VHH binders against Outer membrane protein assembly factor BamB (bamB). Designs and how they scored, part 17

Target 1, 360 residues: Outer membrane protein assembly factor BamB (bamB), of Alkalilimnicola ehrlichii (q0a984)
Amino acid sequence: CGGARELPDLSDVGDGVATETLWTASTGSGSASSAYALVPAVEGGRVYAADSNGRVTAWDAESGERLWRVDTGRELAAGPGAGGGLVLVGARDGRLLALDAENGEERWVSGLSSEILAVPQIARNIVVARSGDGRVYGLDGLTGRRLWIHDRSVPVLTLRGSSSPVVVGNRVVVGQDNGRLVTLNLQDGEVIWEAPVSIPRGRSDLERMVDLHADPLVFRGVAYAQAYQGELAAVGMGDGRERWSRDIPGHTGMAADSRQLYVVDDQSRLWALDRNNGATVWRQDRLQGLRLTAPVVIGGHLVLADEEGYLNWIAPDNGDLVGRDRHGRQPIQRPPVPDGDVLYLLSADGRLAALRLVED
Short names: E, the ipSAE of ESMFold2; O, the ipSAE of OpenDDE; V2, 0.75 times the mean of E and O plus 0.25 times the DockQ between their complexes.

## First folded at step 4 (VHH)

Design g36 (framework vhh_5j56_2)
Fold by ESMFold2-Fast, scan of step 4:
Structure g36 (fold): chain B 360 residues (1-360), chain A 129 residues (1-129)
Amino acid sequence: as target 1 above (360 residues)
Amino acid sequence: QVQLVESGGGLVQPGGSLRLSCVASGFTFSDYESYAIGWFRQAPGKEREGLSSISSSGGSYTSYSDSVKGRFTISRDNAKNTVYLQMNSLKPEDTAVYYCAADYELWGDSYLPSEYDYWGQGTQVTVSS
């Protein structure tokens, strides 16, 4: 539903950056919805992944040997997040589950106000989770007891799904569905600063929809946020002051390196912007018509996955489409997860692959 | 809960054949479609090794380790909730305790014992000269 799109002609594009498949595994049944944020987590030499039917699995990152698998008995919609000895998954029914990272044993379960569609985070023994109604929770990592709750102003119309909060040091960065970027104190949930990324414009609720649906990106002390209908902004982490903004709306997501921000707009055009001032360095339009994942920077390369199962490799310096490699025929709906020289790729049907970059 | 029971082991001469059976209980074949069943063996003084697996994805995906490819065949019988390992051209080096193991569907070949949650008790196969 929504009508047909013209897919780009990429038949002239050769093979991309060479990768070696280290191992493959199944998460079980895969993801039941494109709105679900089921993404592999990599932590402490282990890979964790969940399926929509309630299974959570841990593998050894190097060998792909399965270490444990548990069935939570719940429809899982978000996670896992991993850290502090825990694996965190969010359920469609609003339950947040903390599992022991060593053996998958349930440590605690906490109920949130609505469905959990954003990947839970943990830092400094504090679990940060977002419910679909936009509330952000800080929970004690040991007990699941609520430490704080941050409520937001609720727009009448919002997009399906929620951006994941980002934890950096003692701060929680939240992209709100009202177009504001908010930074909270991790310990007590108090607002440190708020920055308007995009201001609602127009006379209808639909025209005023400026949801920060893409996950905010924090890189070297700057937070980047992109509005669904509006602006892309760079905001200083220290004080919430805007460094620059551009009229580049979108919902797909971003990546950065030391010189450039890589962002996908609402037409699936890939932009490289100078991180210091937001000036365009290059734009790659050949992927228009594809449903893309957020860009990923790995080993000096730039890669985006798509709905046809391809990894699309882009040269960071000039935006050239280097090549494409197909990893099955199922959609890839979430960005590959980088860890060192390895990409962890999860397809919509639950196929997980560990791909290592090889030298040219 | 899922349980697995192996049968069909015994003493056989080199060049002979045996068919091992693994009967699954605690789930139906409709549920079985969510499982991969693997056959493993452990020879005296050696670690447990993987031999063959069958999965539930659409048709039955089958895979074999190089040591048994062309000699062993894995199959399933949906009506009997059973997986079979047909072993042909048996050799003395095939002497081992044979185990079946089950877990949710695995993509590609996985012969690591630690990847399987449910295990049978094993059945002894002895190939004597």
Scores: ipSAE 0.000, ipTM 0.128, lowest interface PAE 18.2, mean pLDDT 83

Design g37 (from d1 with D31E; framework vhh_5j56_2)
Fold by ESMFold2-Fast, scan of step 4:
Structure g37 (fold): chain B 360 residues (1-360), chain A 125 residues (1-125)
Amino acid sequence: as target 1 above (360 residues)
Amino acid sequence: QVQLVESGGGLVQPGGSLRLSCVASGFTFSEYESYAIGWFRQAPGKEREGLSSISSSGGSYTSYSDSVKGRFTISRDNAKNTVYLQMNSLKPEDTAVYYCAADYELWGSDEYDYWGQGTQVTVSS
């Protein structure tokens, strides 16, 4: 709620990190809403992607050959998640669909309590999905039968869309709308630990909005969570104990490497923090005014996509804007997906590209 | 590049004890990075069985399978980057190749990315 948003002047910025286009494809019509979490999934040598009109497609990851495409007949808002021989997509009507990864045939459909706006996950034949009302479900991967539910009351005022639960080993990490980070047992949904990331402050519902809207990041046994109007915290996976916190609110997301956490704040400023103590290493402000995706670490480089279709390349050591490259003119609303030295990039109109870093 | 090396196996009589060691290289145990080290075993013609795990996070949590609970104890020496499995009251059914495995904090998972080559334990007269 400010004046007119001014785009930064980046006309002085040259080309970014060199990439080789391995292949390109179309998902169909793309995403109907920036609130939808339609992101490519890479699993078992295949790439899966969904469009909001109901199409789900599989391609060979190396060649880009289309392996299958199906039409679910539903408005899809989240996914795909892939694993265990399944491709999982969530619909705006609350239906969670499991498709066979080999041929795209529907294996089961399960109804959740509200819209599915978070990417479904699967591990150990258990599907983890979150509905827009804040409930997290554990479902049997074979049947879609409910195994457990973790209930969470949605605040009166909340952001549209939901952070995706993160599955690590036998744990499910959930960012809650009340500013708490919770870890659940994957098998039975029992709470293992719960940690406050941000405490509501102020008297109005708007002032007390501390939703953990950004996806939590788990890296080397530490969970990182960022609140919409609150703190950024590092929490130990084993004990749920806070290691450090900083007053850096935001909703865009994070990435990490062995030394640093990279986080975008509510002003679209990119911070690099010492992962061990949260101290600022550098901050890059030149991208302010752009709608950025979460940062991605790939091949010793840092990259963020934006609403104008650019990949913005940042040097991890000092935060310098190395360069930028335009991948079409449509918005890129979700972070590129890294797999080894390859980036999978999906534009809002459904254009998919597989880009390999040159020089490794 | 992570490498794990097991040692301490051998032949022991029923009721005896052995101490297995797992030395890690390519990473360090740290309170700022959480690693889980697990011990597994595999006897000929049988599936791999998880036995015990220990984390490097502050507080250092341990877990044990029912088959070894009360007889085996896992511990760590962070200065030596080593995890130990103390095996007491050994039975002939404990005969197997023993492996250590490591990954970032997974707690209660059998999903590990780094594996040692194994050390043979034989419990026999």
Scores: ipSAE 0.012, ipTM 0.407, lowest interface PAE 8.4, mean pLDDT 85

Design g40 (from d1 with E33D; framework vhh_5j56_2)
Fold by ESMFold2-Fast, scan of step 4:
Structure g40 (fold): chain B 360 residues (1-360), chain A 125 residues (1-125)
Amino acid sequence: as target 1 above (360 residues)
Amino acid sequence: QVQLVESGGGLVQPGGSLRLSCVASGFTFSDYDSYAIGWFRQAPGKEREGLSSISSSGGSYTSYSDSVKGRFTISRDNAKNTVYLQMNSLKPEDTAVYYCAADYELWGSDEYDYWGQGTQVTVSS
């Protein structure tokens, strides 16, 4: 139920951080749903992207030359994830496809228990994927055969998208629909620890919705998780013990640098918090009312994309809105992907752009 | 990018003391970050043995294997990006190559993400 909302007046805001467009490309038809997690993957000097009509394409990251394109014949809803010589895409029908990163040929297909709406991951020849029913799978990267399953019940009321598992070393971090953050052993799927981030409160199903819909962020041994209605928490990766928490609900996502956590709340206000104790350093409210992507840290800057095709540039030290630049007029629904000084930006219609920061 | 360098090894007599240092580069050992630095050793013909670990944040959480508890002390100096292993009451069976390893709060595993080159400790008369 979208309805009308009050949009900010940003007509006084000048140009943002200067970027050079290295190349642009089309993924095909783009994303059929804002609930789909179709995000570019950057790996080994290549960029991979998928469209919801089944196309998966690889480009040279430097030149934008198309290396290969395949048609999977499936409605794709998540991915690609890239690594270990594979490109992984998840389909609406629950099929997980592994493609050869060199030529796009299908290596294997595995069936999961329901639709795949979270970006598949791969590390140490183990593929980690989440199905919409809340199950997390570990699969052999060579064969696609199941190594383990972690079962979790889906709540009565949940958001259409699912957060992506995060793989760090030999651990898998999962944000669950019940407000719990869980860390699994990558090899066997055994639970290492569980941490409550938010506990369902209230009498109605709507009031009890505490889905960890935003992707967990793991940064320098601390896992950050944000509940849709409830708390933001920082927990240690070693033991899952809470270091601090704040009443900052949201579902958009987070970024971090050495000193600060950057988080978007449910009103599209951008917060900078001290990573050590969660204390507010600054808050930027001028973007309130826009549908924002998660913040991205690049080249000493913060950037957030929005539904009108803008990149919004924020100074990390004080939260000043540096400027805005429009990159097309189609919505940007997933955060830009940083790689060094380059941002890869995918619009809802399937337009992909590689933008390099122009600095002194 | 992340590198660990051990130093301080050498020859020492039984009952003697030695302090090993592990200097980290490519990351900062600070209160904002949660690292585990562990000390391991490997004697000729034996498997690698975990000895001690220390965390980088939330207070200094330390652990020790039974073979060294009470004799060895792990500590950190965040300003120098260094972890120390103070070894007291050394025995001939402590003779080994000593390694430091780092991961984001994982201990007791050879699956640490980063390993040093090792430093030889020899305990003999």
Scores: ipSAE 0.013, ipTM 0.396, lowest interface PAE 8.0, mean pLDDT 84

Design g52 (from d1 with Y35F; framework vhh_5j56_2)
Fold by ESMFold2-Fast, scan of step 4:
Structure g52 (fold): chain B 360 residues (1-360), chain A 125 residues (1-125)
Amino acid sequence: as target 1 above (360 residues)
Amino acid sequence: QVQLVESGGGLVQPGGSLRLSCVASGFTFSDYESFAIGWFRQAPGKEREGLSSISSSGGSYTSYSDSVKGRFTISRDNAKNTVYLQMNSLKPEDTAVYYCAADYELWGSDEYDYWGQGTQVTVSS
C-alpha cells in the first residue's frame, strides 16, 4: 500500500545512463505476490524466468529468441536458480522442481516441509533450498534425494518471504529469521560458525522482528547481513567474527565494489560505506518514499529500480543522482540482474527486458 | 589485476623436502579481506589435482588432499603477501608442475579464477 508514504519530487532529474534495448519478452502472467522471489537467472548464454502461474521459459541471452517454455502446473513462488545443467524453481506447495536447462524437461521433484519463497541454489552437484518454515536443505543435484537438512525453530511473527541462501565455494551462508547469520558446510550441512547480527528485543512480537530478510552478500571473503529491525554487520567468512557493525536496519539488500558497500535502509536512503570499517562515505536521500530494489553495480555505475518502473542511476564515487529512466509503469520488485554490460529487468506483470549499457 | 608467481621448484631425491612460494600481487592478504589460495599440481598425461588450500585472513582455514596429508603443510605470511607449501617426504609420484591459484568469491572452490604459471618439481630416484 502506497497511502502512508510521500513520493519524492524527482521532476528535476534528467535521463540516466544510456542503454540500448537488445530485446523484450513476456514471462507470462508475472508475479501473484510481492513476497515471491521470481527473478531472472542468467547462465551459459541463456536467460531463464518463471511466472507464478507455473510457466518457466528460456531465451537466448543475445537475441531474446525463446528456446523453450514449459508449464509446471504449479504456483511458482521462487526462482529460477540455474547451474550444473539445471533450472530450479520452488512452488508454493513446497515442491522443488529441477528442470533440464537444455529443454525444460523435468528431471526430478522433491517435497520440502513448507512453501518455497527463496531462490534455490546449486553448486558442486548439490542443490540448496530453503522452505518458509526456516529449514535449509541440501539435495543431490542428479536425483533430488535429501543429503542433509539444517533445522531450526521459526519465530511466531515473521516477514512473508525469505532471504535466499548464498553458496560460496564449499560454504552455504544463511540469514535466519532470529537475526543470526549461519555458515554451513555444503556437503554435509554441518554448522561451521554462527554470528549474531541482531538480537530480538522489545515487548511485542512486532518489536522483536530481526529477520535477516535481505539476501546476505558475500564479497571478497566477507559476509554482509542486514536485519529488518536492527543492525548491518560485516562478518569474516573464515572465522565468523564480526569486523564491524552499523545501526542501519533494512530489508531491501546490498551491493559492493572493491572500496564500498552500498546498502538501502528502511527509509529507502542509499548509503555507501567503507567496506573495511563501515564508515559512511556518502548517503543519498532523494529516493526516500520509493519502494526500491537492492542496488546493482554494473559497468562502473550504481542502479536501483523502483515501484514506479524507473531505473535510478547513482554515481558510486559521491552518491549523486545521475538520472532516471522509466521502463514501463508496472512495479519492478526484484533487483535487476547484471551480466557483463547487460541488465535484465523483470516487472511485476512479467515483462522482461534486456538492456545493454551504451558506454562502459 | 591479480597475478600469482610460483617459485621454489627443482630436482630432489625421494624422501627429500622442498618449500614452494606463491607471491600474490593485485590484492593484499589482510585480516579483513579473505581470498581462497590453493595449491594444485599436474603431471604429464594426468588431470590437474588439488592439494591444499588456505584463507588469506582471520582464523585461516586449511585443507589437504589425502595423497599429501601429513607430508605437506600450507602456510601464509601476510607481511610478504606470500603463501607457502612445505613438502616433506617427497616421492617419485609427486613429480609434477605445481600451481597456485586464488579467487575472490569462490571460497574453497577448485574452480579458481586466477592462476600462476607453475613451477616444476621433479623427484628422481
Scores: ipSAE 0.012, ipTM 0.422, lowest interface PAE 8.2, mean pLDDT 85

Design g55 (from d1 with S57D G58S D110S; framework vhh_5j56_2)
Fold by ESMFold2-Fast, scan of step 4:
Order: sequence, then structure tokens, then C-alpha cells
Structure g55 (fold): chain B 360 residues (1-360), chain A 125 residues (1-125)
Amino acid sequence: as target 1 above (360 residues)
Amino acid sequence: QVQLVESGGGLVQPGGSLRLSCVASGFTFSDYESYAIGWFRQAPGKEREGLSSISSDSGSYTSYSDSVKGRFTISRDNAKNTVYLQMNSLKPEDTAVYYCAADYELWGSSEYDYWGQGTQVTVSS
């Protein structure tokens, strides 16, 4: 973030894919920092969202009726994660809070070693959380008691690890600050495999920065990871072996469908790659210079939000910029969350919108 | 069109052995996409239970339920697009319809996308 950018001329671009606003709501005061990972969670017919001043709210996903709101009294920096009857939020002071999904009551609070800037996950009654110092924790979902910890040393210079662990089955996929993708056993935190995505190079700490800052994407048994100053790699979930790699550095994130991987590079150029071999299918350069969110696949369309409040719609088959629609004037700093044909959009000021895709 | 077909069931005496086969058609076991392939069984009046799973990309990542660990062995032959379940030391309580299933996730992470129609195993003297 920061610094002057040459913004693209998009005055020739018309309206994007039609959406109907189902409902709107406010989380409170929004996000205090672009480094915070405050993203709506959709689970069990409910939408959960947090603001950085400590509020956590639940709404009915269909109607937008507020079901509950609580004030945690903490500066929240990550979450919510939702599942297993819990809503999980991470605080700037390293506290991880588990709230009851039905009523918002505090179930437990656990202290981690550093600030929590990555969205906590839960699967099989095990909570997985990452602290800013690079440690990954497995906690009992019922009590918050620590089951295991994965310790690592972090480089002196890092992007302050905001990539979220990804839970798939009994495995936890972790993108590390040293450019390595690690898969852990969910039950005991034992390393199953470790794969180099990018290797630090250069003489200065800045030149050696290869953080896997973007969230890893797991799709059909393949893990995709992108390094800040390095490579994009496809790695098999079963064996940790590289399937292919490309010199496409970035930190924004990825999406996939059955044919293609969609990835944003460090210049906000959007690439579509053949998932089997990583070959370029198309590249869309017209969004270069915008601060984009990760791409989202919804209803046969591809959409990316930006810091000017636009949704940018791209045709997946050829990369054509279909259109743009402005949803307010506040930044959109995290990707919209898809659920069926509905897109949940959270602006930096705490405005939440549920948008239904109007397809013919 | 995706299809899983089980075979190898039958009548066997207690202490005997059977090898079940699950042949996939309409998709291939590949190193590009890792499928989780599992064996399940359902006895009359009981819920379906998971027995074993194997990944399509390595074959070294296997799991077993406590009820069959040490007696059953799962394996795969990607060239034949087939997964096997070797069943040894069979007991009357192993009597059930046996199903194979496949999905893109590891064991127990998601609902299995593809199911076979089952093969009957009866353990009786």
C-alpha cells in the first residue's frame, strides 16, 4: 500500500454484470487498517462480520435481519471465521475469541504469541489460527485449550503474515514467510510435507522477501501458492510435489474453476492460466494500477473489487473487461464473499451489501 | 459421465478373504487432480460407515477405521483406473453392502461427489 500510481483510463467501460441489492447493513465503524483481515463469513444461512472497534454482528443471510451484535471490547484485526457452532475473531493484542454462533456469547478466549492478522479457521472441532510472528496454533474448539503449535523463525523483514491457513480434510495448508508451503496434520500439527514455492535471493532483506502473503488456494487436490517476489506454483496435496510453476509474483490472491487458475500479479494484471500446465490462456492488463482484491468466480463470471469502490467484471473465457459498477466511494480492501448466486461485499467503512446476480 | 462400479463381493466363511475392486469411468485418477477414494459399508438397519481411504496422486496416504485396521488394506492401480480393498480375517459382523466413493477432498472433509451402487459381502458358514 502507498505511493503514487498511474491509474488506468476506464471511461470507455460500461456497466458490469447486473446485480440486485437484497439488503444492506453496517458493521459499525469498519476497518482501522488495510492490513486487517476483516471479511464477512457465511455459514448456516447466516452472515457474520466484525469491525476493528470490537463489534461482531450476525445477520440472516436471506433477509438481512440482525440476529445479534456483541461488543468484545478489543481491537479486532482478523475474522470472523465461522463453523462448528462458533464465530472466531482475532485481536490486535493476540487474543483469539470464540463466540457462540447462535447468540454471540463468549465461549472462550485464548492468548496467542503475537497479533492476529489472519482469519481463524475451524474444522472437526479444531480451531487453526496464525499469529503475526508466524506461529500456527491448533486449539480445541470446545475449550480453546492448545492442542499443538507449529513454531518457525520469521525473516527480519516480512509482510507481517496475513495469509490465512487453509484447512482441507485432516490437513492444514500454511503459506510461510520463507517462501515455503507446508502441510500439517490437523490433529497433532505434525509436518506431512513441505514444498519450496520460492527461494530467497539477493543480498538485502528486502530483496530476499518471498512471503507467501496471498492465501493459498486448494482446488481439486492441488494447492496453489504465490510468492511476493518470486514464483507461483501448483503443488499436489497428496505428495507435496510441484506440478508446475510460473514467474508471476504477487500478494493479492487467486481463484479457480475447472479449466483455469485466475491470479493477480504485483502490477494488478489479471492472468488466466491452464490449471494442468500453467500455460497462459489470456491476460487482462486494463486494470493495471488499481489496488485489486483477489478474483472471485460467481455465476460463470469473474469479479474483482478495488479501492475506488468498483466491482470489475471479467469474462472468464477471454479476459474481456465486461463492465464496472461502483458500490459506494469507500475502498473495498478484501474480496467479496460468494455464496451461491449472492455476493457479500464489505467496504472499509463497515458497509455490508448482499448482491444477487441477475442472470438471464 | 462419471461412474464407479464395485465388484468382488460374495459369500465367504468366517476367517476368509475377499478382494473388492472399484473401477472408475468418466474421469481418470491423475497426478494433476488428487481424488480421495474411499470404501464404505452399510449393514441392514445400520448407518453407513467409512472404512478406508487412499489418494489418487501417491498411494502412500492411506487411512483406516479402527474396526478394520490390520485386517483390510487399500491400494490403487492408476493404469487400470481401479482401487482395491483387500479384506482378510473376515467376521460375520463384516456382512454389508460395500461402496466406493470419490471426491476432490481428503478423508472426511466433504461429502463424496461420486458413489458406486455397491457390492454385497456376506460372511456366513
Scores: ipSAE 0.012, ipTM 0.391, lowest interface PAE 8.5, mean pLDDT 84

Design g56 (from d1 with G59R; framework vhh_5j56_2; at its last look DockQ between E and O 0.03; V2 from the best seeds 0.00; counts 0 for: pae E 23.9 > 2, unsure alone 57.9 < 65, placed apart)
Fold by ESMFold2, look of step 5:
Structure g56 (fold): chain B 360 residues (1-360), chain A 125 residues (1-125)
Amino acid sequence: as target 1 above (360 residues)
Amino acid sequence: QVQLVESGGGLVQPGGSLRLSCVASGFTFSDYESYAIGWFRQAPGKEREGLSSISSSGRSYTSYSDSVKGRFTISRDNAKNTVYLQMNSLKPEDTAVYYCAADYELWGSDEYDYWGQGTQVTVSS
């Protein structure tokens, strides 16, 4: 008979991991939708962020000094991606914008076939972007000229938003809305392999929803993918063959270290799995009921942000919830971004904070 | 050759409303799908402030500054080659010269390629 979401009682949890606030800033008006993938990018000693109203801003990563701010005049829904001297943002109108990382000057704009809700990537002077209709584009980083398109069928019912492609070496890993993981050649977009992660098994469209909404994770030659209502799978990057799978559905995301894969399931339980065979090492259930971000590994710790503005600190060896600290009351909807011992937090209202872990 | 012409300014009472128009000549707004058309204002002794922007595409995307959000609405009519700013619940602090602009170049946060001449809006008791 229950229907209301019950929040856990965490009032007994104190502070666990000391941080110092290096600086705070505003990106503007924040994100207009939780389905938007507006996340800070950290690159070359700079932090970039966008708001949904069209502003893109760069800050010095150490001091928080604003280096530039531009108004693109478009509703932005994804990005920034940063690299190769570019800052990349995707708009609801299907425009992919490449800005000069030093001054925010527009270098090029390219039109994709539909809205852009996945973070664009760049490697080896090739921009990889995914539009909401399921197409994946390779674009020349200097000119924005279309180099290739990968087109695929999409299911009738999908989650709002799209997982972002992952570029590793000369390969592009894409989690598709049909429950398949595909790996493309970065240079020409040709399929290297496809792997089924989950197969639709129910009769209704909702039961059959198996899209790979969580971003794929590639770590030490293995691709990890999680389906909304299906499997979590580990797939060899070389041959596209499954190494193991678990029945752990979810859509929030994953992280890994040398031994363990960390996964949030659809009930906000945090799993630690042996990365090589998928065996459960521990599970932390105490956060069940919260809307969590994907886990982040930083400085020998795990952290997950939540809808109430907390950072939730987890011991990686045993899964203990060792501390909670609050950074405003607005939701943190996307994973904090680690860079060395610094963690960048972006709240839904556009507040950006840089936090350094205190070593001793 | 490209020109933007604002109109619809004037004197209004606090709490009143005005509708500004920005008519383009020398181009069609739909030809600028990749670019922003925006409204700005500048009060005497103050820096120019960006208010709102709209993409020129058929599926309009809008943004607003905090100072006008909820009170001002940007829109366009491609058949008339016109962008509008509907200004409601006007306050004396909204007194300024209002400009429309079209932007191909994002270097420098508020710089736009083409600017209109401006139209005066005065809100006073």
Scores: ipSAE 0.000, ipTM 0.098, lowest interface PAE 23.9, mean pLDDT 81
Fold by OpenDDE, look of step 5:
Structure g56 (fold): chain B 360 residues (1-360), chain A 125 residues (1-125)
Amino acid sequence: as target 1 above (360 residues)
Amino acid sequence: QVQLVESGGGLVQPGGSLRLSCVASGFTFSDYESYAIGWFRQAPGKEREGLSSISSSGRSYTSYSDSVKGRFTISRDNAKNTVYLQMNSLKPEDTAVYYCAADYELWGSDEYDYWGQGTQVTVSS
């Protein structure tokens, strides 16, 4: 009985934070599925975005001028990742495409073992891609040739979608569907360390789901990972040892600043935790009932988008909901992408907006 | 959902003038909106031809095909969310279905995201 989800009454929320629209654009058809990891990428003064119909577009970040658009002819489900002069997009059919960042020309295509639902990354001329079957690939950035593969078995049941690998230095941090966080060597894919974040519990396959679906966050030498139906853990990047853990399950995502870790739980509650020990600083419960994106730190605020098309502005110090501004009526399924004082917001319908934070 | 509706077509004598309108819904024309509106036409048995485009994103851009340059003028009214094509000195060869199309970028492309249903323009004596 799919009871109509009761939305919270947020009519009393003030306008303490405002955004100025710098420009808007269309990526095309938007996202065909919420499981797709189609997100804007900002690199080198440009914004890149892809739609499910296979169009990849580049804009000038400042002016919003379209620089190029290409049709890959494939259903895209992930990306773009941008770096190293490349724009990387993943297709549902398991093809990873590398496009020239300057003009959108196809540089190479690589076939992976399954659909790509994680944003490809690039660092030091190595492309890191993840396929839906849990495999992580290291590819040559120039040729698309496979350099290494990290293969871990996936549980029988897993959430659709995959957390995106995070590349930090010469390390690749990957949240696995089995509830384990792994760090790989970027160059050869060797496991540096692997840490359990959550252990499967229960009798049924469903109960035992502890996917690290949320993208891991690496901040100042600590990796944070959150498990579906499981724990949130902080792991030292150096040795893979757990520093602390909290029973805060979720799959949305995390953000951090110098003081706090911000995390959304499976009840759409926003937590601020002390980064060092995991202690709760505050919890914001007013957004319950909404499908929230991962929190994003921008300026002196936190922002979370929701399914109603709003940006929800939170004061980091105390968790107060200080503002809520609507950007269309379509769901926002992916977090805004910050660049300086600008947010790039992609709606489900493919509308892309560049928004400048205006702080009073 | 973005919709484009053309109007202003009809029968006109050679040398006459028509003004086509394209009203857009689902987005707003503004200096902050990165959009391009293009006019196209398709005559029977011929390929679709791009005629003119106007765009906005900080800098406005207007373009014309050689076939209509000097005769046709594209303009916009942001308040009315409408783009116009003023067609002067019409010729029989201008007979076609005229389409407006919208793209949310300044980049000139034959691929537009949204299309109107078209309006018939007939130039005949």
Scores: ipSAE 0.000, ipTM 0.213, lowest interface PAE 14.2, mean pLDDT 88
Fold by ESMFold2-Fast, scan of step 4:
Structure g56 (fold): chain B 360 residues (1-360), chain A 125 residues (1-125)
Amino acid sequence: as target 1 above (360 residues)
Amino acid sequence: QVQLVESGGGLVQPGGSLRLSCVASGFTFSDYESYAIGWFRQAPGKEREGLSSISSSGRSYTSYSDSVKGRFTISRDNAKNTVYLQMNSLKPEDTAVYYCAADYELWGSDEYDYWGQGTQVTVSS
């Protein structure tokens, strides 16, 4: 049968890059919505994950031994983010929770202006969180006290969900619903620079949807941002000046290596662009019809997960589809998290797997 | 391989001036890649102190520690792949080995991936 959408014919594709399963675990009930940003966090030899029913768990990264599990009593929609001795989760009701990384004990709770659908970040004892209304907050990591707030211009229509702010050194990079990329000072929230990636056009709210829904990527001093109905742009971190742009709209996300930017467009076509000038190196179209996660670079390979539970392995040099491996039947809705030679994979049902690359 | 080389140190009298240079190799200061480049110093028996930082990009933001604000100025010359520290109104307390450090994407941080070997500055009559 044909089903709800036609899937590509990938029956000629063999096994992907060999991986060894180090351990598997369950987070609980998994994610209640594809709009939720529930993604494993890896920090200090530990893996943290949350489910939408309120559970947050820590495991030893090497063994998969459960170190602690707590029930927050809240519908969790984003996180965890981990760092500075804290595990940070965002709730559907706008509550941001900081848990002790050692034992899962609640350290503080702060209320934000609306639902939290973006993964909270922490650096230099400052927590950065985004609420669904587009506001970005800097909070004291010890107390949860607000240090600063950044407001946005208010488009009426956005995609369900929000891009996560990215913290690099003393800077916070924010993709806004109005198509602008903004860099803030981490300490005081002051705007360092602001760059238009895409400008809203048209008369209706739907036509003006240029949300930077995909997480910005910062790599070697360049910020990359992709608009839902607009452009992909490369912007210098120091000055906010555009280096290049391309008409490649999308919302899935990006990865980079020293030579290339890898980006998924709104048709699930995978592009490799020269990072210096944005010129197309290759494009892989065989994955059209799949709902893909953002690409991940690991061990000289490129990998994308999909809603059918596959990892799709791509050769970075030429875009060849190396192979595919199925890791369960449940959707994979967020990109696998790389740490060295290990991928942490979370399925929508709450199954967590630690996969190590094996040399051939 | 990234390498940083400091120069311009030496002996100067109190109230004098020196200009330090930091030349980078293994990467270029360009519109393509942005680096945060900082100046640090360490005197014998003291902790390393961050002094100033600058981005390699055209529209630069600069920061300074309170001990040198108003006396030291950081600048860059991207065509020469060089960052400078202009030191004015030098004091005996400024005597230290001065280090240049660089990293992708770090701004105003004490943690950098690439360090020079240092240049000695001595402020004495």
Scores: ipSAE 0.077, ipTM 0.537, lowest interface PAE 5.9, mean pLDDT 85
ESMFold2 (binder alone), look of step 5: mean pLDDT 75; pTM 0.769

